VHH binders against Putative NADH dehydrogenase/NAD(P)H nitroreductase. Designs and how they scored, part 8

Target 1, 191 residues: Putative NADH dehydrogenase/NAD(P)H nitroreductase, of Methanothermobacter thermautotrophicus (o26223)
Amino acid sequence: MKLLWTSQHIKVTVHIDGKVSKMDVLEAIKTRRSIRKYQDREVPEELIDKILDAAMCGPSAVDERPWHFIVVRNREMLEKIPEVHPYGAMVKDAPVAIIVCCDSSLEKIPGFWVQDCSIASQNILLAAHSLGLGAVWTGVYPLEDRVEGIRRLFSIPEHVIPFSVIPLGYPAENPGTRDLFDPDRIHLEKW
Below, E stands for the ipSAE of ESMFold2; O stands for the ipSAE of OpenDDE; V2 stands for 0.75 times the mean of E and O plus 0.25 times the DockQ between their complexes.

## First folded at step 2 (VHH)

Design c7b (from c7 with G102E; framework vhh_7aqx_2; at its last look DockQ between E and O 0.01; V2 from the best seeds 0.00; counts 0 for: pae O 11.8 > 2, unsure alone 62.2 < 65, placed apart)
Fold by ESMFold2, look of step 2:
Structure c7b (fold): chain B 191 residues (1-191), chain A 125 residues (1-125)
Amino acid sequence: as target 1 above (191 residues)
Amino acid sequence: QVQLQESGGGLVQAGGSLRLSCTTSGRTFSNYAFSWFRQAPGEEREFVGAISYSGGSTDYADSVKGRFTISRDNAKNTFYLQMNSLKTEDTAVYYCAAEPSEWSYDLTTAQYDYWGQGTQVTVSS
């Protein structure tokens, strides 16, 4: 990825040696699948940084950007998540998980943080896919027992709301592509 | 959310044919990809094959390639497994399953959201 600045700042050029983008953005959106089986292979910190950069590129209500992210690599902690999130069993098999949170003290428009964190969560899924990783969104909010359990497990403050847990890793499955276009869902000018 | 019901199982001679049906109720049939699994006594469930929600893509386990064919009829909300050249090794309870939810939320296992009750296929020598 290239980064260019004006002459009054530090001029940084990032060269991508011989690389051409492997995936068009529309292709990424159409081919992304939820991945629940992962190789026993670490995910480099560099890739996590790129994924979180993408997560923070999403729009938010009045630019409130209420999101925070917890990166979990500790094996013991990953193994504890299914104890409080019964449908997150695959998390114990992932090399890393990202917890998407809302800091409610950053809300400028009450209640829109759900949309904001949903956008960030989807960007994580797409960025992971574009980097050759697989991920799945496991729901936390609005299920109170899951919210409380995750908050307790990761010492999350009361004003911070865990929204989703996203395990990711190099995929060990290939569920294939879906064609979901349905013209009957499209309404021109009126319902 | 979605309920699946298999039918068409039974007793058949080796070398014969059988067609299984899976009918769905609840949410729109066209929103799901479907898979067949089977389980013999004392064994774990085994993937048999899958079909995309549009019907344009299929996948099969090596053990059934060339003998089994998956299809769907969206007008009837029905998903089929045509089994030809049956072997005694094909004896199992056959399950249809809906493609995993993109979210881990429902009562279904993380691998697949919805399962049928199963239909017995017995292949006699």
Scores: ipSAE 0.006, ipTM 0.281, lowest interface PAE 9.0, mean pLDDT 81
Fold by OpenDDE, look of step 2:
Structure c7b (fold): chain B 191 residues (1-191), chain A 125 residues (1-125)
Amino acid sequence: as target 1 above (191 residues)
Amino acid sequence: QVQLQESGGGLVQAGGSLRLSCTTSGRTFSNYAFSWFRQAPGEEREFVGAISYSGGSTDYADSVKGRFTISRDNAKNTFYLQMNSLKTEDTAVYYCAAEPSEWSYDLTTAQYDYWGQGTQVTVSS
């Protein structure tokens, strides 16, 4: 008798000290690094769900939300991605990758989908980092060869544009912190 | 889905010891961080302690520091709460929780997706 323990997903958010998230947002932003080496360790589906939830929380032009996500865990497919994406070598070593796509049929204003998908991609990176994962943004769009390569590989319809491939995993490297603040890039009131 | 089941609760005298167990099923045990919570009648559920997925890090509430110890056995898919020098104020329903992420000391907020049903611990004077 497989006691179907209805795992009542009781999401009890214990708010200790009013902090809702595992990592402060500024901390997440400032400490995030591209991670290209991963442990031989599976990423739980729950983490992917959280990451995708975060990916869909970003703003989009006139709320068009044109994004779609392909979650790739199949080893064969992960290993094929570098064949069409020369700078995606690390994807073959990741336990999972997310392909961010735009459905052009959802676009309300032409051209803003790039911003929308960028926001989604960045949220994936930040969410992953906050959850103890490493990730890297590998650009697909606007390079036509990469776009078409990924399209063919995953049978993506013509009206859908692959934008980025983001491998994720538990990090097997620590690249350290960076200080990217440049006051010379700040202009007050006028250039 | 991860299922959690607490065991080892019961009645114990003040100054005594009790060991709680939380057995997990369904997914890879090693991918989860684990925590113990407790809730006394009329009180809010409170954090007791946590252990990272690797077992390399633990954290405890101030009220139980030095008395309680959390450990894990990945081979048994079980983690434990050893409770020593028990006090009457330790009386509560104890819950185990699992999070599919790396536990960090900076985690002041515990969002757990999976919870046990709880086990009653009663400490008598």
Scores: ipSAE 0.006, ipTM 0.263, lowest interface PAE 11.8, mean pLDDT 86
ESMFold2 (binder alone), look of step 2: mean pLDDT 77; pTM 0.791

## First folded at step 3 (VHH)

Design g12 (from c7 with D59Y G102E L107F; framework vhh_7aqx_2)
Fold by ESMFold2-Fast, scan of step 3:
Structure g12 (fold): chain B 191 residues (1-191), chain A 125 residues (1-125)
Amino acid sequence: as target 1 above (191 residues)
Amino acid sequence: QVQLQESGGGLVQAGGSLRLSCTTSGRTFSNYAFSWFRQAPGEEREFVGAISYSGGSTYYADSVKGRFTISRDNAKNTFYLQMNSLKTEDTAVYYCAAEPSEWSYDFTTAQYDYWGQGTQVTVSS
């Protein structure tokens, strides 16, 4: 039996206009885009709380859950981020940003905190998208100058490592949709 | 496959203006977001500005905001960096870059699929 890979094998639910008002998990994953332009509109605290709850629900190595989060709404602080993170220029125009950090004192197995914080970061992006917000992951770790710049700017202790800065807000851009499924990257049973 | 070629670099006096162009060939121009980066001697490549696929969003480094403008001309398969009120600190090799930005997280220059060769901009006092 030969398994045929098609985009239809990924779709488990059909959504029809006017019938379904919720975004399912597959739709959220497939339609999330990096959003770098935001409306001049406040993000309610309740939505940030839901996003952070989702961030903490990710799996972690040996259940170590080393993540900590800094929520930044202060305009002066947001405006300083691009000075220490050159690819974070859009952060100063966002109404809020979340800094994902690793507390190394919570590590149970060395080195896996990178995967743990990556999972938390992706959950933030997906949760934001599902709630009608746009966000983008801007990388901090493993670039030493950015790690130290962000640490100094937000008074982060030496045993805590800033991992990513994620600005978010209501989107002021709407990137188109694409099908990125590539069957050449799927190997059955062996390379 | 998309290929990028910069032009418009050169020597200019402080307070002057210069326009860089990046001409693309290969894949459909409108499928890409475009960025400008620069690199001064002894430093890493620094983000300067970016323009989205639609041209509806532009982003700038704080050091250039208000002085530099990025734009795109889909009919000419070209995008531009208009540099005004140039300072000696703007002296660098300028690179254009292309990538499908809606599929990337912003990590490093390595996220970009295609780079130009670079063009030297020297601002004299």
Scores: ipSAE 0.011, ipTM 0.322, lowest interface PAE 9.4, mean pLDDT 81

Design g13 (from c7 with N31D G56D D59Y; framework vhh_7aqx_2)
Fold by ESMFold2-Fast, scan of step 3:
Structure g13 (fold): chain B 191 residues (1-191), chain A 125 residues (1-125)
Amino acid sequence: as target 1 above (191 residues)
Amino acid sequence: QVQLQESGGGLVQAGGSLRLSCTTSGRTFSDYAFSWFRQAPGEEREFVGAISYSGDSTYYADSVKGRFTISRDNAKNTFYLQMNSLKTEDTAVYYCAAEPSGWSYDLTTAQYDYWGQGTQVTVSS
């Protein structure tokens, strides 16, 4: 089935009472937390499409946009991720995971694909949060064993580098927000 | 929530060995990755080593690699740091930390939701 996109994308969160409220950008950035516990509830394809659209809207070095995404919903495959990713145990309990990859054939400037894929990963986390979902970025690159394990598991070609695995779902936990502002890291006019 | 408690610290001579333990409470011990950090006076907390939730992967700081070993015992809700060939530079307060299998892009203190209170290790010359 075709999904109908609106000309305006509305970002919403579900309140404790099930009410939907609009989350602004600063609120999304400041309240996003890593979520590792998920409800046993499917995430609609429409929400995944919105998240991936947001992921591809990040800035990219010389507009190279080297990212590719693997969407994993198959339970058997999700259950195998922890075997090759030691900090990915929560992935087997998630309804879906997104694997962010770099296609090195699209790289125009050596090394900047890491920043590009980091930006895409962060946009996935923020978009998920704004849509009432929880997610966590689990690292793959630059850990060689994890890169090769994920590549083997998902039949990823040699010229494509798996960068991150991001499980996501409706949150089953509510960690408090963090106050991370540190004025000692701000220097006026000179170091 | 998870509560963490270190034990096994003390005074030891250079070249000696010491084993630290971190005991946790809660039914979710097997769902956590565990790490050790240390802090010398006037310095920030330094990563020492980590063990994955499965126990299949271990990571160590270069300064301790080959001398320290991390292990876990899920039946006892405890994980360990075996410290061999101790140096005076290893003198610090050692902290255990738990992270619920959500290791992010970098392995930083900011990702750890639960910390122990610390145990002093002093290595004399």
Scores: ipSAE 0.000, ipTM 0.175, lowest interface PAE 13.8, mean pLDDT 82

Design g14 (from c7 with N31D Y53R G56D D59Y; framework vhh_7aqx_2)
Fold by ESMFold2-Fast, scan of step 3:
Structure g14 (fold): chain B 191 residues (1-191), chain A 125 residues (1-125)
Amino acid sequence: as target 1 above (191 residues)
Amino acid sequence: QVQLQESGGGLVQAGGSLRLSCTTSGRTFSDYAFSWFRQAPGEEREFVGAISRSGDSTYYADSVKGRFTISRDNAKNTFYLQMNSLKTEDTAVYYCAAEPSGWSYDLTTAQYDYWGQGTQVTVSS
């Protein structure tokens, strides 16, 4: 299913399942953790639509928005991902995965698509967390073997570059909180 | 700055066609994405269609998709709205608008800083 979006109509039109979090933005950023274990429970299409809407709302170099997304729910396809992505073993156990891609034909400024797709990937992780889901960013680009493996597996055209594979599901683990603030990495006025 | 001027409006019978033009003047036509909006009497301006800076992407409102086509000609500093299979509900003042597309990384949504004055399209039965 592919919905047509206008530059003025980037809103998701489906109802939210009743498990939506009321987390504020700072809380979402600070408490998001990589989740690699998922419940045997389907993720509703309406939550995926909300996550993809959030992914497309990130800043993009000269508003080029080069991202495309492949939503994978087919169990046989999910089970093939670890064959071309060694550290993607958890993907086969997820109910769904999103592949973030760059359509290089949409690129207005060369090279910024990596940042654009990174922003989209992070928004997917934050949106998933805010909706009560767990997700993890598994790296594809710039690892040539993974890029070509994923391209071949999903019939991705040569002008489109797979950037990340993000499995999602209801979390079956709670890794707890992290204390990551390091004031030695903050320099006032100058280095 | 960019100045925009519409032309090509007028009276047409239902089922007919019109082509609107938006001529631009100013420094940097090729740096802008362009859109068409319309406003029926008593209504707010609604989006009709858009074309990206490169011309590779076009977007349309559901009400006009399949009937209207937007295009641009950078050599002529002009962009167009080809309107086919016109319906009486397409009657409106049509406005062209420009969005800068080269200003900053943090351009998260379209910024329409420049508008034309509008051209009337009337579709009769």
Scores: ipSAE 0.000, ipTM 0.138, lowest interface PAE 12.7, mean pLDDT 81

Design g15 (from c7 with Y53W S57D D59Y; framework vhh_7aqx_2)
Fold by ESMFold2-Fast, scan of step 3:
Structure g15 (fold): chain B 191 residues (1-191), chain A 125 residues (1-125)
Amino acid sequence: as target 1 above (191 residues)
Amino acid sequence: QVQLQESGGGLVQAGGSLRLSCTTSGRTFSNYAFSWFRQAPGEEREFVGAISWSGGDTYYADSVKGRFTISRDNAKNTFYLQMNSLKTEDTAVYYCAAEPSGWSYDLTTAQYDYWGQGTQVTVSS
């Protein structure tokens, strides 16, 4: 897909069929794995743009779309994330990370922003996977110390809530397949 | 299948009140959750309020919270939007919408299966 802008800021999308992901939707969902080891390779800005476009295509409660994104490529900033996020050690080894945020001023229905930002985060993971990249969702909200640590590190205003930090890059590991289907969790007609 | 029809729209002075009704036909009313949306000229359709299929839960857009009340009458196959303290900014075509057996998560226009034809509300200064 190629995005074009006019002098009136009208977004025009042109679909380009050449070498788009060959993975179907079910395969993408079933084969996506959390990737925490990355090749020492730059991720092109074009791929980040495609991932963020996909992130904004998720369903949103009352179409509030409260998500904002911070793209972090600066090595020194990536290396500081583990200081405020103990389970984010892999972020320092990633070429880029996306911080998913909620702008509370855009919220139209209380509390649903968490689901909205979860959907955006999952779309980032699926889009990255479809483009040959690996990523992992590292949790920020609702852990108060992580929320405040990330806020201070990236100068995030008080009305904006950092939700997740998603490092991504070309995968340097293959965790293998998971079969997670559990028919005992499916109830017909009643509980 | 189910059909929805709005009524109660019209002209009103700022500070006044209107009550919109949405009647349904063809299916069991108690199996549906209901919402109100509105669309001003040149704007996107926006959520106004919703009531769950049980009637126990209501949700409102911040712009109307405290001024508008949604309710349902299962015996009459009708649900309502009581609009108080109307502002000129409330001028829009109001639509009712239904989803069988409750809401999908996404409350956008694309997620609803059934829509009414709309009723015009004009609030003069």
Scores: ipSAE 0.000, ipTM 0.178, lowest interface PAE 14.2, mean pLDDT 81

Design g16 (from c7 with R27F N31D S52T G56S S57D D59Y; framework vhh_7aqx_2)
Fold by ESMFold2-Fast, scan of step 3:
Structure g16 (fold): chain B 191 residues (1-191), chain A 125 residues (1-125)
Amino acid sequence: as target 1 above (191 residues)
Amino acid sequence: QVQLQESGGGLVQAGGSLRLSCTTSGFTFSDYAFSWFRQAPGEEREFVGAITYSGSDTYYADSVKGRFTISRDNAKNTFYLQMNSLKTEDTAVYYCAAEPSGWSYDLTTAQYDYWGQGTQVTVSS
């Protein structure tokens, strides 16, 4: 199957084998939106594999790459996420979710795992967008109750920290793009 | 088309009350979370309060907690900000905003789809 999707100047063609023909990176960044409504349609495993490959390609402090990922497709498990993440209600309606985790034993420089996992989370959002999917980043860390709720629900070891839950699927909503450029936030050579 | 329109602003003495309304159209109201923001002259827009799409939770900035109450009326496609015990520091243009099922304190995902044009609130001493 081949899906042809356009967002202004961006044209994305996705094959069922998960092969993307072309997408302009700058326009992908500018047109990505949080998507919280999904079609009742399965996301092929091949697309999830491509998204996770992209997630692991981000820069990482001292190349520690502390990220681990849990892919959740089980409907009963997805339905339990809102019980431990009160504002992740959209997750139960998604065909799949990715939980981004940090293995603290892989951390080489204290505290930078948060930035590493943020980079991985954003790459998941951009990769999903480039493949014709919609996704949204729902925050887990540093909210202690959410961290422990997700840990317990998915049997995550004590040394691993759940960072974000990202539901994804084929979009069932079409928010417009935003023009957010603000030159007053750019300072030349000093504040 | 999509519209958010504030009303209820005006001039009030310190210690007084105002009720702001945000009337919406062009989208499914019950699918959206709603927030109020304000902007004083020379300052950036700051968060004031939010109500989730389910209506089960409300959240407030520390500066207004206990004085302001946000509520929603799905039948009227309208949400409100009840402002009590107003202070001169509350003087600002107040904006309503809508986002799909987002939670404003979880700002990693809070990209507001729609904004109103603003309504002036002036609190004199």
Scores: ipSAE 0.000, ipTM 0.159, lowest interface PAE 14.7, mean pLDDT 82

Design g17 (from c7 with D59Y T109P A110S Q111E; framework vhh_7aqx_2)
Fold by ESMFold2-Fast, scan of step 3:
Structure g17 (fold): chain B 191 residues (1-191), chain A 125 residues (1-125)
Amino acid sequence: as target 1 above (191 residues)
Amino acid sequence: QVQLQESGGGLVQAGGSLRLSCTTSGRTFSNYAFSWFRQAPGEEREFVGAISYSGGSTYYADSVKGRFTISRDNAKNTFYLQMNSLKTEDTAVYYCAAEPSGWSYDLTPSEYDYWGQGTQVTVSS
């Protein structure tokens, strides 16, 4: 499968039906909402692959690209996430979750991996939205109890830091878009 | 289900201290993360601090770092905001809140499912 990105639209080809999905980048950014209710419907592996490809295309400090991803589809494992992540009940109901991790051995500049993994997480949310899926970013780092819990649950090595857990699926809710533009937060030339 | 009730507010002089308590009723206290917010007259409600469900992680707004400490007592189903070196600018109604589902960067005050009624803190010169 091929994924073509433009400033105006995201062009995605899917297997079988050469279907083209178009969503303006600005529209995707402005209409993306956190989705916590999912249909009881599996997400094709091809869509997960497209989302992870998009996640890895984000900028990173000195091109360190420290991210690794764990894709969790196993029902029993998804049901254990709420035990180490407070109120992860929505993860139990999601068909799949992506855990964004930092491999600290890939870090070139101390501390910037947090920004790198934040960018990857946001790209996952936007890519999921553009493909007709819903997702939500649940925070792991820097909450040490969640970091330890997720590390233990998924046998993550000590040099790898779990950053976020992103459950995703076909949305079973449709929250309206938000009008968040606030000109009082924009300063010209100086504070 | 959880229900929140604040206590410990009152009048205090600048430089003084107060400890706010938020007592919860419900069967899942240890599974909740908790936050404090405040709202000064004529201003929007702002974040003050948060504590994870295990108590191992705490977060504070820049305006209160080094002066305020959040803690929890799971045996008493209560969490606290210890306020030291109070300033007149700390005058506000303080609200406790329970986090519905992990830390989400999209959560606004209106998206928390459980809130207390608020308790007034007045700091005089």
Scores: ipSAE 0.000, ipTM 0.204, lowest interface PAE 12.9, mean pLDDT 82

Design g18 (from c7 with D59Y E99G G102E T108S T109S A110S Q111A; framework vhh_7aqx_2)
Fold by ESMFold2-Fast, scan of step 3:
Structure g18 (fold): chain B 191 residues (1-191), chain A 125 residues (1-125)
Amino acid sequence: as target 1 above (191 residues)
Amino acid sequence: QVQLQESGGGLVQAGGSLRLSCTTSGRTFSNYAFSWFRQAPGEEREFVGAISYSGGSTYYADSVKGRFTISRDNAKNTFYLQMNSLKTEDTAVYYCAAGPSEWSYDLSSSAYDYWGQGTQVTVSS
C-alpha cells in the first residue's frame, strides 16, 4: 500500500511492504456508530486534512462539488453551537467540529446539493471512524431556525447554506455494533 | 488502559508451526484492534498482521500471507498468531500491540503506545 502523510503542509508518499489497510470498507461501514462523548485530547490537523480529503472525494450531481467546510476548534465558538442547535449539546464537548456547507453559486442542477452534502457528511463520518475517531452528524438543513442560527454564528454568506455540524474527537464511549440487515426491505424485480 | 503479555515463543524447525498468544488486561478488550509486529536483529519493527476490533477483518504483510492467521477470543481477553510453514526468515522477536487507540490499528510501530514485552521465535533449518 501507498501511504500519504503531511508534515507542515509537505505531503510525502511512503511505500510499505505488504497489502494491509487499517479497516476494510465494509467493516468501516458496518462498525461506524454515532459518537457523542469525546476524550479531552486534541485531534491532529493532519487527521482533519485526511478527513476533508475523503469528504471531497464523494460523487456529486453533474460533478458540481458544491461543498465548503468550516473547521471549528475554538472552545468559545463550539460552546455557542447548542444555543442555535437545541439537540447539539455534545458539540460543546468536542475538540473540533466540521460544518458542511453548500455554496449555491456552484449548483448546476436544482436541489441535488442536498444529496451532494449528505454524501460529503457520510464520508466525514466514515473517514473519522477509519482513523480511530468518533463523530456524529447533527442536522442543520432543512430546519430554517438552525440554518439561520449557524449562518449568523459563523458569518456564513446568504448564498451559502450550512448543511450539517459534525463534532469529532477521540471516542470516550463504545456503543456496540448493530446487525441492521432487514431482508423485508429488499424487493426483487418489483415492489 | 490495556496491558499485554505474550507467550508461546520458542525454537521450531523450518516447515513447523507455532502459536503465539497475547493476553490482555483492561475493561476495553472488545474495543481494540490488535496487531503483531516482529523485529530481527539490527532491523526496525515490521508489521506482521492485525485483527479488527469486531474480528470481521484480518490483515497480513505479504511475507506471511497464507501462512499466518490472527484470531481473537474476547471471552479470554486473548488474541493469537498461528504461524504455519515457518521459514528461517521468520526468526525474530515478536511483539503484540493494541491500538494506537480504541477501534484502530496502524502499520507503523511508532503509532502504538501499548506493547507486550516481546517473545523470541527462532526457526532452525
Scores: ipSAE 0.000, ipTM 0.121, lowest interface PAE 16.7, mean pLDDT 82

Design g19 (from c7 with D59Y E99D P100R T109E A110S Q111A; framework vhh_7aqx_2)
Fold by ESMFold2-Fast, scan of step 3:
Structure g19 (fold): chain B 191 residues (1-191), chain A 125 residues (1-125)
Amino acid sequence: as target 1 above (191 residues)
Amino acid sequence: QVQLQESGGGLVQAGGSLRLSCTTSGRTFSNYAFSWFRQAPGEEREFVGAISYSGGSTYYADSVKGRFTISRDNAKNTFYLQMNSLKTEDTAVYYCAADRSGWSYDLTESAYDYWGQGTQVTVSS
């Protein structure tokens, strides 16, 4: 059998949990958990592409969109991350990690790149969750030792600032649902 | 914009090997996904193989899986189709193509904006 480009399209093979495939936006937000244990399974590049597309869809101050991303699959490189990031031990066991960076040459308004990269990082976490993957945000910026360690490890130029390291994989843990709603933090009309 | 140019076609005997190259002249080569398609005389154009933006994922038509390998060299702005164990049924004009979106999710016919001119591969018995 042939795959006919003009008569038949091909779909990228995507494996997602059936439960996750029915997830709406609110469900995704409420059920996303930090995942630090991963199956020994590779994540298809098509899922990484979808996650990065979602990351770039975040709002950005004066539309500066200063984010750049490094996708790390090399096992030797992943194993070196804990050497420069003490709370990144789980990264060495992940099949892939995304490093969220700011290209300071793209910054239009001082300081807002931090919010921009935070939004991109959260979108990565939500998109991964919606696709049946697990992820965790490990902080880099504003800790100078981590920023310089990651910069040096991945040959990141001086005008680019590593913001977060996000390992991703198929989850090997299933933390329970959390109810974090606290009405005491809501003030009507005034403080 | 990207411009694509194939090379490496020719005549080869069944059981032989051939490597096709597709060289691009556009910027941001590393941000494009690339594919090979072929069209045999009197037949529709068919998908052969694809390589993703990062080079980590490859996809093949069942008819060529295990015999053909797609690869890319970002330093040379070139991607390749290594064809092994060629069959007379592999005779076709081979086209290289680039994905317009800069992202690979659906490898559908509408994903490809840029095409090469084609290179003839003839496999004799």
Scores: ipSAE 0.000, ipTM 0.129, lowest interface PAE 18.2, mean pLDDT 81

Design g2 (from c7 with D59Y G102E S104D; framework vhh_7aqx_2)
Fold by ESMFold2-Fast, scan of step 3:
Structure g2 (fold): chain B 191 residues (1-191), chain A 125 residues (1-125)
Amino acid sequence: as target 1 above (191 residues)
Amino acid sequence: QVQLQESGGGLVQAGGSLRLSCTTSGRTFSNYAFSWFRQAPGEEREFVGAISYSGGSTYYADSVKGRFTISRDNAKNTFYLQMNSLKTEDTAVYYCAAEPSEWDYDLTTAQYDYWGQGTQVTVSS
């Protein structure tokens, strides 16, 4: 809701319940976990706007920036997502979800939009985590049934491809941090 | 790696109950989310229910909500499907499946890496 922060009498901070802390980049990357259980608590519009700003800052092939985003807060719509993804049942319990889409009319090089939208999706996950929220990437593309299910559910036009559905909210679980460093995957100078 | 073995299937009358068990081998039990699937003759394998690696979240197919409960016992390396108010339509081979807790995005249910051999549940009228 951009109208909220264009008002001279309304400060963006009045819609944030508590302090917003900053996390350094490496800490955010190393401690982010997929969160599937959410508090029954509103996510302020300001935080969604910060997340989407971060999403659009990712690199894209030949700077094509093909991403569009649908922000879903409507409970009835969120409750229909499990009809196309049974393991996406957590989405109906989230206060909000972001659908990452590719506008194919913006594509400059065929196929690279997949990487572009992957980068945008990851930036959403990292930005959410840095702001004290939890999120999870639920897979849509390249699963044709999921792509068409989401397209129909959200009235997405034919030239736009839904890529991922990312529910987010204040976390109601703490899975801890992963230790994923594997030196066997690092090759010096040559394979 | 994890290996899965179902048990507890059998013949039961409509309205009755059964508890299926899935025992796992290996030291990785606490790092997996677990699911139950079923397959009736001539049908595709369908999702029944799932439990997260923490046990804090459970998910169910609409056809079994309120009747089936999934749970886990990390000390016994076992997870369960408690099936109550059984219907003839619940007749199927039931499979347990494991998903590493480290999966960072959710895909189709068909992509589970580890499956049991299945256990037959027959509900007679």
Scores: ipSAE 0.015, ipTM 0.312, lowest interface PAE 7.2, mean pLDDT 81

